# VH-VL binders against o27280, part 105

Target 1, 266 residues: o27280
Amino acid sequence: MDSMNVPEVLEIKRIVEESESVKTFIFSWDFRREVRPGQFVMVWDFRDEKPMSVSLIDPVRSEIGISIRRVGEFTDRVHGLSEGDLLGIRGPYGRGFELMGRDILLVGGGIGMAPLAALADEATARGMRVDALVAARTADELLFLDRLEAAGVNISTCTDDGSCGFKGFAHERLLTLEENHDMAAVCGPEPMMFQVMRILDERDVPAQLSLERYMKCAVGICGQCCLDDTGFRVCAEGPVFWSQELSRVREFGRYRRDPAGRRVPW

## First folded at step 3 (VH-VL)

Design u16 (framework fv_libevitug)
Fold by ESMFold2-Fast, scan of step 3:
Structure u16 (fold): chain C 266 residues (1-266), chain A 123 residues (1-123), chain B 110 residues (1-110)
Amino acid sequence: as target 1 above (266 residues)
Amino acid sequence: QVQLQQSGPGLVKPSQTLSLTCAISGDSVSSNSAAWNWIRQSPSRGLEWLGRTYYRSKWYNDYAVSVKSRITINPDTSKNQFSLQLNSVTPEDTAVYYCARGEDSYYYYMDVWGQGTLVTVSS
Amino acid sequence: QSVLTQPPSASGTPGQRVTISCSGSSSNIGSYYVYWYQQLPGTAPKLLIYRNNQRPSGVPDRFSGSKSGTSASLAITGLQAEDEADYYCAAWDDSLSGPVFGGGTKLTVL
């Protein structure tokens, strides 16, 4: 279906201010097209196009939500929009999360909690027991706590500065949490995900990790998306990866690449 | 391409264990992109999903609540097959039993089906 | 009996359009993808439509699926004699924590 690769111009139905730097933009969606937690869409403001994870999937209301953090020119312009304004949306793209077992762990850092919020909704709807570890630098950057609580999720928080919950990093908090989960899903800064992955591997908990920096590769823009040590083409296999796949990738959690493909430490 | 071949007895006595096997060709029972299902069909109850097994770094099983206390679905990687054991059968377990392949662990639909085995529970 | 309701029978003549309905609730069709299976006499069910409207390889484009609210439909255009079969819808159901099937529709090609 070629129509998936042409942006549809959609009206912003509702905007939710999640924090000072994060907004969720809600659109009507034709659910004849598959949308699954962990997938992303390309958002076009009629100047630039950027990949954004789907953070709300509501087939009852025929709506999707896209949560956007203000980090540069594109996101600043989008944050300046109002209900009734238009954006181009195409997709969805990428491999979504799988759900396995009955008890699941979600570990989200900052905006990485966005795709995990959509997964939490689906898992709780299916009768799964969901534990979420929500991590941020400060209390103001913890996202989706009210939504997760409303869904019946068991929430643990941590902040680097101790302004809410456990004082410390996500992996330090994880060491104090119950060890028994059937699976985990992780999304956030790569250094956080790397440390969390190592702990989950030691606990023999299969984990799925979302590498948001490679989302654009899933739409056919590739070359920069080949991971070290594996020959992976991320656009064919991501953005969601199994921990066993990422444990063999030298760059994961250690460095990234600039537009020229050169190594840049985290 | 992917083919499923069922085997097992057609007659089982009440209170015994029903045992069926499904042999897989064209795919691996430990494939990360598949789930292996059992479904049954009877005139009185229609189509009923019974459960599935699948491999994602370790083995998982999902079972329908109606049979959960009596059912076991087991993979056998050496023979590339999976089996159904249903304990303490009654005449109400009389049905055509199908094995089937499904997509990943997120969805519960079956894209390839075995030929079916009629199982009659009677003395 | 079934939590997903289908008409027990449908009929048409060759070349005609036939539609088979499937009605549920917010706990199944209203929240989840719908699947359709075709069962020819004496054979196993065959996946005909997945995720509301997608066709597997080998299924002719004259078969299509749609979903609106708590109901789904299977449409068959250009009806052929070979389409005479039982058709079943299916979806996940929250209250049963598992997939459920409709009661089936016997399609007769006159």
Scores: ipSAE 0.649, ipTM 0.821, lowest interface PAE 1.9, mean pLDDT 87
Fold by OpenDDE, second read of step 4:
Structure u16 (fold): chain C 266 residues (1-266), chain A 123 residues (1-123), chain B 110 residues (1-110)
Amino acid sequence: as target 1 above (266 residues)
Amino acid sequence: QVQLQQSGPGLVKPSQTLSLTCAISGDSVSSNSAAWNWIRQSPSRGLEWLGRTYYRSKWYNDYAVSVKSRITINPDTSKNQFSLQLNSVTPEDTAVYYCARGEDSYYYYMDVWGQGTLVTVSS
Amino acid sequence: QSVLTQPPSASGTPGQRVTISCSGSSSNIGSYYVYWYQQLPGTAPKLLIYRNNQRPSGVPDRFSGSKSGTSASLAITGLQAEDEADYYCAAWDDSLSGPVFGGGTKLTVL
């Protein structure tokens, strides 16, 4: 098998309904192949292909999970699938998260919790102390709470409407937390990540952030996910970046490129 | 607790068959979480994986391309052991041979090793 | 000659940090987990690191593994006399359809 370029047709083993709009699709995985939290795969439904983060890595059961939020035509089709149906999976691609120290802070928003959930599993398995700030617009959009709790993660929640936990945004909640960590991993809406990064930098907490961009090839060739000024390719040099790297990226937290290559604000 | 004990002749003539046995203690040859491997080591070829056998509802064998045409690895459930058979040996097959347990069939690593057996191919 | 490339030798004094490199390609280290084995003189190899950076039970934390791209590294901190051994990296290789080993690095403790 060409692990880098050829999709493997895999059967959906299980589907977990995480929320009204998010499902986790579970596949058998050949764990000879490396897969790391923060990496993504290209999911092919034989019509279109989209990058998706790995949200579950289970070597014991020889399974991986991919959490997909229903947001458009492609994801509508995928959400219509059942156990036993087939999808094409190629990858994994990109740079995943690195773990260091003993205490780690996870800050996630919405579907951004997907890669962080996988990271939480790894971190706790290594005996690290994991604090997670889980953010969403509403309580029903908070993801992986039971899973994180079961793993021994200390969870703080915040919602825009105050329906669960702290009423406000992730960066606002973070400001109320004075505990120091050896490192942080962040994933969610870019405006959120931008604010969170600023706070973490002020606190001298090393931080890794996972970016989302339009990706087409996933192998650093097409340039669709190239970040302005730096030339960083999110699919190759990322999607996980250190805060120091992102500080060099002018567009971070400001704008992104649409599929046509036009600048659009967040 | 898992131990592997190797046995077999240390001298084989060219064109003959090399035969070794690995006895397992503390685990089962038919374990659904283990794979049983043969590896050899020589100054000229370094460490070289030869193949493995393992049980997952049925028996499977994986062989290295370099020896696939000449190698057979067989489990013996009655004796809780597995064997290596390498046909048509040449001096290039002179090496220290190791049996080893793989903890998982997907990872292809070996966590328990036998003591090793030097096999010399010479006329 | 080996699919994975290691320096033939490394050395250090007690208490020092030493690193052993392992270079491969996209068909092995670039795609698959890296494993490390320690082989003391006259003994069988022993699993030292699995899945890039995981230590089996009984392996001291002064041993650590890392991987980046198509290269891996074994780091030994607080070098001890007992660490004098041969060290081998290993990974699955698509081209050979099986695990492959590096040529080994002889570590001498001075």
Scores: ipSAE 0.052, ipTM 0.608, lowest interface PAE 3.6, mean pLDDT 92

Design u17 (framework fv_libevitug)
Fold by OpenDDE, second read of step 4:
Structure u17 (fold): chain C 266 residues (1-266), chain A 123 residues (1-123), chain B 110 residues (1-110)
Amino acid sequence: as target 1 above (266 residues)
Amino acid sequence: QVQLQQSGPGLVKPSQTLSLTCAISGDSVSSNSAAWNWIRQSPSRGLEWLGRTYYRSKWYNDYAVSVKSRITINPDTSKNQFSLQLNSVTPEDTAVYYCARGEDSYYGYMDVWGQGTLVTVSS
Amino acid sequence: QSVLTQPPSASGTPGQRVTISCSGSSSNIGSYYVYWYQQLPGTAPKLLIYSNNQRPSGVPDRFSGSKSGTSASLAITGLQAEDEADYYCAAWDDSLSGPVFGGGTKLTVL
């Protein structure tokens, strides 16, 4: 890529069916361009553009993966694509996760496991012990289990309906775990993240959380992803934040901005 | 273990200010994991959320639109309590008032309630 | 006139199953978790169900919650005399930027 902000038209190299609603699109990547877990790219289907987290970083195969959940018109179109089709990719953008310590805890919900899966790969490659709490509404929505297991991650599952693992929410499962970690990375529904952060703070576990907000420019210009009071731009200062940063963000776990910029509560 | 004890007058004259206090035990008013709410209940209006105060590096307040112009909820860290002030009351403000601790999250449920205080607005 | 709609009354005999409905809209139940409160006569409301179907500690498993679309339901199995109370559903509301309550259902145990 000559310019960070110019979409590069890339061929879909491979598509992995993660679940009924989630696909991972794999692209060739020039690793002279750094990409970190927790960063996102803007995916352009030549009609619309959406931010997507990088879920796979494979320097060996020179590939990156983007996991996309089918949730709307854009994602419906993308899910209709096949290997060999083209997408525009620009980025990566944002602040990714940092790794520290020896033992890390990953807490992910639904598609939130996407960036965490990439982080898990890096952490395990570094020889870190990785525990992952993978949460979803139902068993069939749990993501990346086989991949995580193959990487040597210790997995604990949690489902709302109890169809797999602990019956309940991620924070409830976390409360049942006595072990502390050197660091935690969290990504998923904001209500989940809010609860998990509270628990981690109480346990004095440094935590990073990846936020989701409406992003338009991805370069900190438009302000659509600004967090109230702090002025943090999720696309620039985030999407990964430390818990102490989020403690200053009033809207965290409370409300967000919709595409029209209106305040809508969580 | 967390308990809320309400206090304040049960009779207020029209146009005056309704004032109630909620004393907290077993938790801190400045807890970063709680929100402190006022709710009222009347036969005519049912249960009605009035507002809340909470601390997240600084103090925040959220008020119901219906009373926003007249309501103030203040924390008192020195006494570990929070108060309700409702100005310019009318008979429509007659209700049982409750303070409650909210789990300040997406869930927003209130898990601990005060005993309630009947406040009658009458001349 | 309550934002959430409940039947004003419900009744059952001991041992029966009773359900209490709660209807809302996309701005509340359709988008956010539902809570249920039990209010015994002369007492403050007590949290009965949170997050649609979760029970706080101390709440019997006879109580269960469910949600579908813009509606929620509280189910009480094995109805007991002590279950006679008012029950209120609640949810966050987008338009009001705060919690809203149903009108309450008076449950009578016959």
Scores: ipSAE 0.007, ipTM 0.501, lowest interface PAE 10.7, mean pLDDT 92
Fold by ESMFold2-Fast, scan of step 3:
Structure u17 (fold): chain C 266 residues (1-266), chain A 123 residues (1-123), chain B 110 residues (1-110)
Amino acid sequence: as target 1 above (266 residues)
Amino acid sequence: QVQLQQSGPGLVKPSQTLSLTCAISGDSVSSNSAAWNWIRQSPSRGLEWLGRTYYRSKWYNDYAVSVKSRITINPDTSKNQFSLQLNSVTPEDTAVYYCARGEDSYYGYMDVWGQGTLVTVSS
Amino acid sequence: QSVLTQPPSASGTPGQRVTISCSGSSSNIGSYYVYWYQQLPGTAPKLLIYSNNQRPSGVPDRFSGSKSGTSASLAITGLQAEDEADYYCAAWDDSLSGPVFGGGTKLTVL
């Protein structure tokens, strides 16, 4: 456990440009350290450290991949790096997804497709039938479509603006899709995940949802790691939760907290 | 400590149903971090996984292709146990049967095993 | 025929190193974690190694696992008389949609 708290300095082996705003950084990995889809690592650029979900797990090539969206100073600096440059990686942390049954549904929004892409790889390798609903605000924010297609995943898309696939939100698209899945995994903005969870619950489909907003708490950076009502700590219990667990949390999908701790509706 | 205690008849006649139970202590059969497995061992086939049951918002069962048409694995939450029923047994079903807890339902490894029950199928 | 192939027997003397191999394919060992079980005479199998190379609490560090491609190996250093047992490898298999076991290796301590 102690050695998991010290970043290893790793060379960027390959960079895949997923979109104008998203890149996947690939590193050699010693799989003596277990990594599962849904877990995250802390990425250190020698100035700041941020949590990032693992989006590629390839034990055959001894590689992991980390997909990063450009949204601020840290991610902008990391996007400026090239193959051969160095980053610090610490982890993995958190509880990963579980695969069960034979037919599964993945519902991803934006960068939330990153951990689901790793899960899709594992599920298809396991011989499962995988349906993926890939949602974004616009067509250029839809991620991993080529990778999912190459893996044999049955893909549905939706965009808020109608620039690709169904025009509307993920939950609206989900209402038009088949109901016969053994499980679902969901990752994306919390309002999307809340609406999707409600539909899956009505269909009696067990769902696993990733709450990535609390990942910093797992490494002791943030003191606000508890969810309302239940006292769940995302760093200890998550980031992946079953829908049955989240249905008991008042905060999930209804409001968030700003840096001052005040309730802010979605 | 999690412990598994097996019970059931050691002798079954051909064509009848083999029934075994596995009582759990130190954990819940409905624990969402566990899967409950049956494995058998014979000289001719070695170790052979038969199936598992596990709870994740609802109950799931996975069964090995070789026995899928004859096997049922059922949890009993009130007694904190799970059972194996294997229909239409033949002498080839003679084996030591083990129940086992899998910590990780995805990867399929078994971290706690019951003591085993020798089941002989003969007239 | 077992899906995973192990030598049927292995032997060594106290203090020596013994290695037990396990061969599979891309549908099992090549894609998934390998597990090792130790079975002492007259007892249930016991988990010895999980996730290729991890030891459960209580397993001595003289037991180690490794995996390369579609093959795995269990190494026992400083062999002791109490290590005399049957050893089984196991992994998930895509085509069978379940865990599969090797045929087992009977280790004799001479």
Scores: ipSAE 0.006, ipTM 0.457, lowest interface PAE 13.0, mean pLDDT 83

Design u18 (framework fv_libevitug)
Fold by ESMFold2-Fast, scan of step 3:
Structure u18 (fold): chain C 266 residues (1-266), chain A 123 residues (1-123), chain B 110 residues (1-110)
Amino acid sequence: as target 1 above (266 residues)
Amino acid sequence: QVQLQQSGPGLVKPSQTLSLTCAISGDSVSSNSAAWNWIRQSPSRGLEWLGRTYYRSKWYNDYAVSVKSRITINPDTSKNQFSLQLNSVTPEDTAVYYCARGEDSYYSGMDVWGQGTLVTVSS
Amino acid sequence: QSVLTQPPSASGTPGQRVTISCSGSSSNIGSYYVYWYQQLPGTAPKLLIYSNNQRPSGVPDRFSGSKSGTSASLAITGLQAEDEADYYCAAWDDSLSGPVFGGGTKLTVL
């Protein structure tokens, strides 16, 4: 019987304030249950359960971290918790990122930097050269800059409003950067990921993209997580996909599904 | 240039497994620009898509809901072919079975078809 | 019973224009590209039109496709005896997560 499918009630060991709207909740973790960057867990506050990407994987300290942005009732309640309080955690679930080559590029938008921060830690631990393009709407929404710097990552920033780094969108900034990467990993708003994917494809850089579509899944089956045309399910097949898998999905970057399953433009 | 050649038995008894193979020439079964489909045609149900297999860094399978519990579609890279296995057949599975290439998985119109195999399910 | 509805038959004389309709819903034709297949007697279907209105190489320009809302049409101008065949429309369907086909139209050239 695998304990991954049963929520464990874990004590919040430490809380890191990443920004005004984002906190990382850190738990002791038994690494006999493996966790890979790009995987997610179900977080249970004893009322509702929501999927959250794992943002810290630290086997030396026996800790995992889960970064949560305040966006609604569930996340507001979780943000109200303190060190010593309890949350239910089950998982991990999903396909994680694969590392290959020596030089990698990470492109993260907003909270999409969370799974990429965990990947940066693993890549640098393996002796890889890591370049990260960190994008946000404003300077105060840039995430994990101190952590990436501490890991030895070469950081480029961009903000829509120009309050930090390049003024513009992630794909515009990417066009100004030299291309020397064996692979890329991308996570952020789907329209941003689509534009970034197109540039990386033109540059012949294989890319892995993490999709955070609606995941309302208690046992790993989610109709709302479906990609159009191919029948892929994010929670079953993803959340990480290679760019060649997404290049022909018309819905990717153009449409999403609402909770009723209807197509809605981004 | 791309051709699909089907082989397999034309007669299957009820409750047994229907097995067909589609050999590919002029393309690779692991081509990242193709998806390999099975479609059947009967007077009662018309054209009916059964499923597909395709390679995009790893192998994927998609199956029609109507047959999902009974169907397996497998690629064979060494022989450059893909196969259909349909378990627990009934007379309602009597049909002409086609393999077909979808060039674009983005509802990939089937642009190359095999010759078809009539499969009769009867004792 | 087919998810996409086509007339069961159509007919015309050589040189005339024939139109074959295909009706669906927002979950298929209303949201996705439409494809048309021609099936000559005793042969496999052949792709005739893709992406609503595009022709593969080798398909004569007298075949054309169109789509409006939840319906699509195949038009054949300058009808020829060799066009006598079954015609099928197809589109992806959200609820089934796969391609669905029309019931087919038998075109007779009189």
Scores: ipSAE 0.000, ipTM 0.389, lowest interface PAE 15.0, mean pLDDT 83
Fold by OpenDDE, second read of step 4:
Structure u18 (fold): chain C 266 residues (1-266), chain A 123 residues (1-123), chain B 110 residues (1-110)
Amino acid sequence: as target 1 above (266 residues)
Amino acid sequence: QVQLQQSGPGLVKPSQTLSLTCAISGDSVSSNSAAWNWIRQSPSRGLEWLGRTYYRSKWYNDYAVSVKSRITINPDTSKNQFSLQLNSVTPEDTAVYYCARGEDSYYSGMDVWGQGTLVTVSS
Amino acid sequence: QSVLTQPPSASGTPGQRVTISCSGSSSNIGSYYVYWYQQLPGTAPKLLIYSNNQRPSGVPDRFSGSKSGTSASLAITGLQAEDEADYYCAAWDDSLSGPVFGGGTKLTVL
């Protein structure tokens, strides 16, 4: 087995509290190993293992960051950890985002901003113009605003309750924006991504979208993250897909499979 | 600005020790963002990484498996240089030897190279 | 014989686009960043591309790198006479615990 498939026990160097429910865990990283925005790692707390997107890639400090939202038992345990504690990390896995053109639009919802924040760093480092539409339910759930601003990203916010920025959903805000971009990267709730993709397609903006599915092996073997009709494995062919690829995926924006393999609506 | 200057004999007899030195200018051998490498090139073996030395709170050495039993790479902080010692040489060790800096800003890509030294192993 | 596989030769005329392939495995290119080196005749190798597709300062933008799976590619657009050189791909290898190089590609500008 490849070394990347063996969990490496890493010490938490730092913890950044992004919001009430989101923390970023910082680890030392050997940057001889490739890691790209949009890729994910499997985080092991020695009891359970969950896929998490890489949200920070810092070759200068030789660090990566993983942003984790507190949503269940596993994440509760992880959020209880402190600097100096240990976690198992294996990966990275999956297809990351590709950058093209000069102007890029990022559309993120909630924790979906995690991989997009990393992408923003890369894009700005390459001298690209980056616009980011950051969406959340409420103002306090908006993520990485200071970080994005510091990177030179042009930020537009929207919240469901109107507590910050545009009152409404990301796709609604997007409709108010007239400017086209060379490409777009999207990550967030699947219903959001579905609507955003539709708009971007109508505007002929190439778009990449990062999907979230239940993943177990992360290496395309178990099939737990297989998408209906296409046979795409989110962990192998994804999690980043082009809009053209997702147009072939019937379940996209409609339903997903739970850990038991049952169809559940979004 | 950073330069590497190699020195050492170009002829070594079989079973003897090959010794080369690489003097560093414009950087420190104990830089915490650099690794100092030895690479050799021959028609038969192509480019072959031999090993490196680097300082990260303490000194580390990595050696290629092919020469691990015979190789020593040592830093010299007093002279700001690092050396290659390859024991028990054979004609197969005939090659152009290069020292090179692996820089963290380039993800350890070797961005500065010495001028190269042809070392011939012959009786 | 080299851990990474390159075509032994490539050629093109001035102004053309040339690509040089580099094939490896999951233990190297599949897991680690790819580097490209240019070696002009009688000189030491020069870093041309780092981290798959990044150019050091001074390297023209007509040089580009890409990576997919366990393979990498160097593309040279607008080929110039001065581009005639040997090109080597490189990547860290888990099994050998060190950088490995391709066999090199001799690029001839016709």
Scores: ipSAE 0.043, ipTM 0.676, lowest interface PAE 3.1, mean pLDDT 93

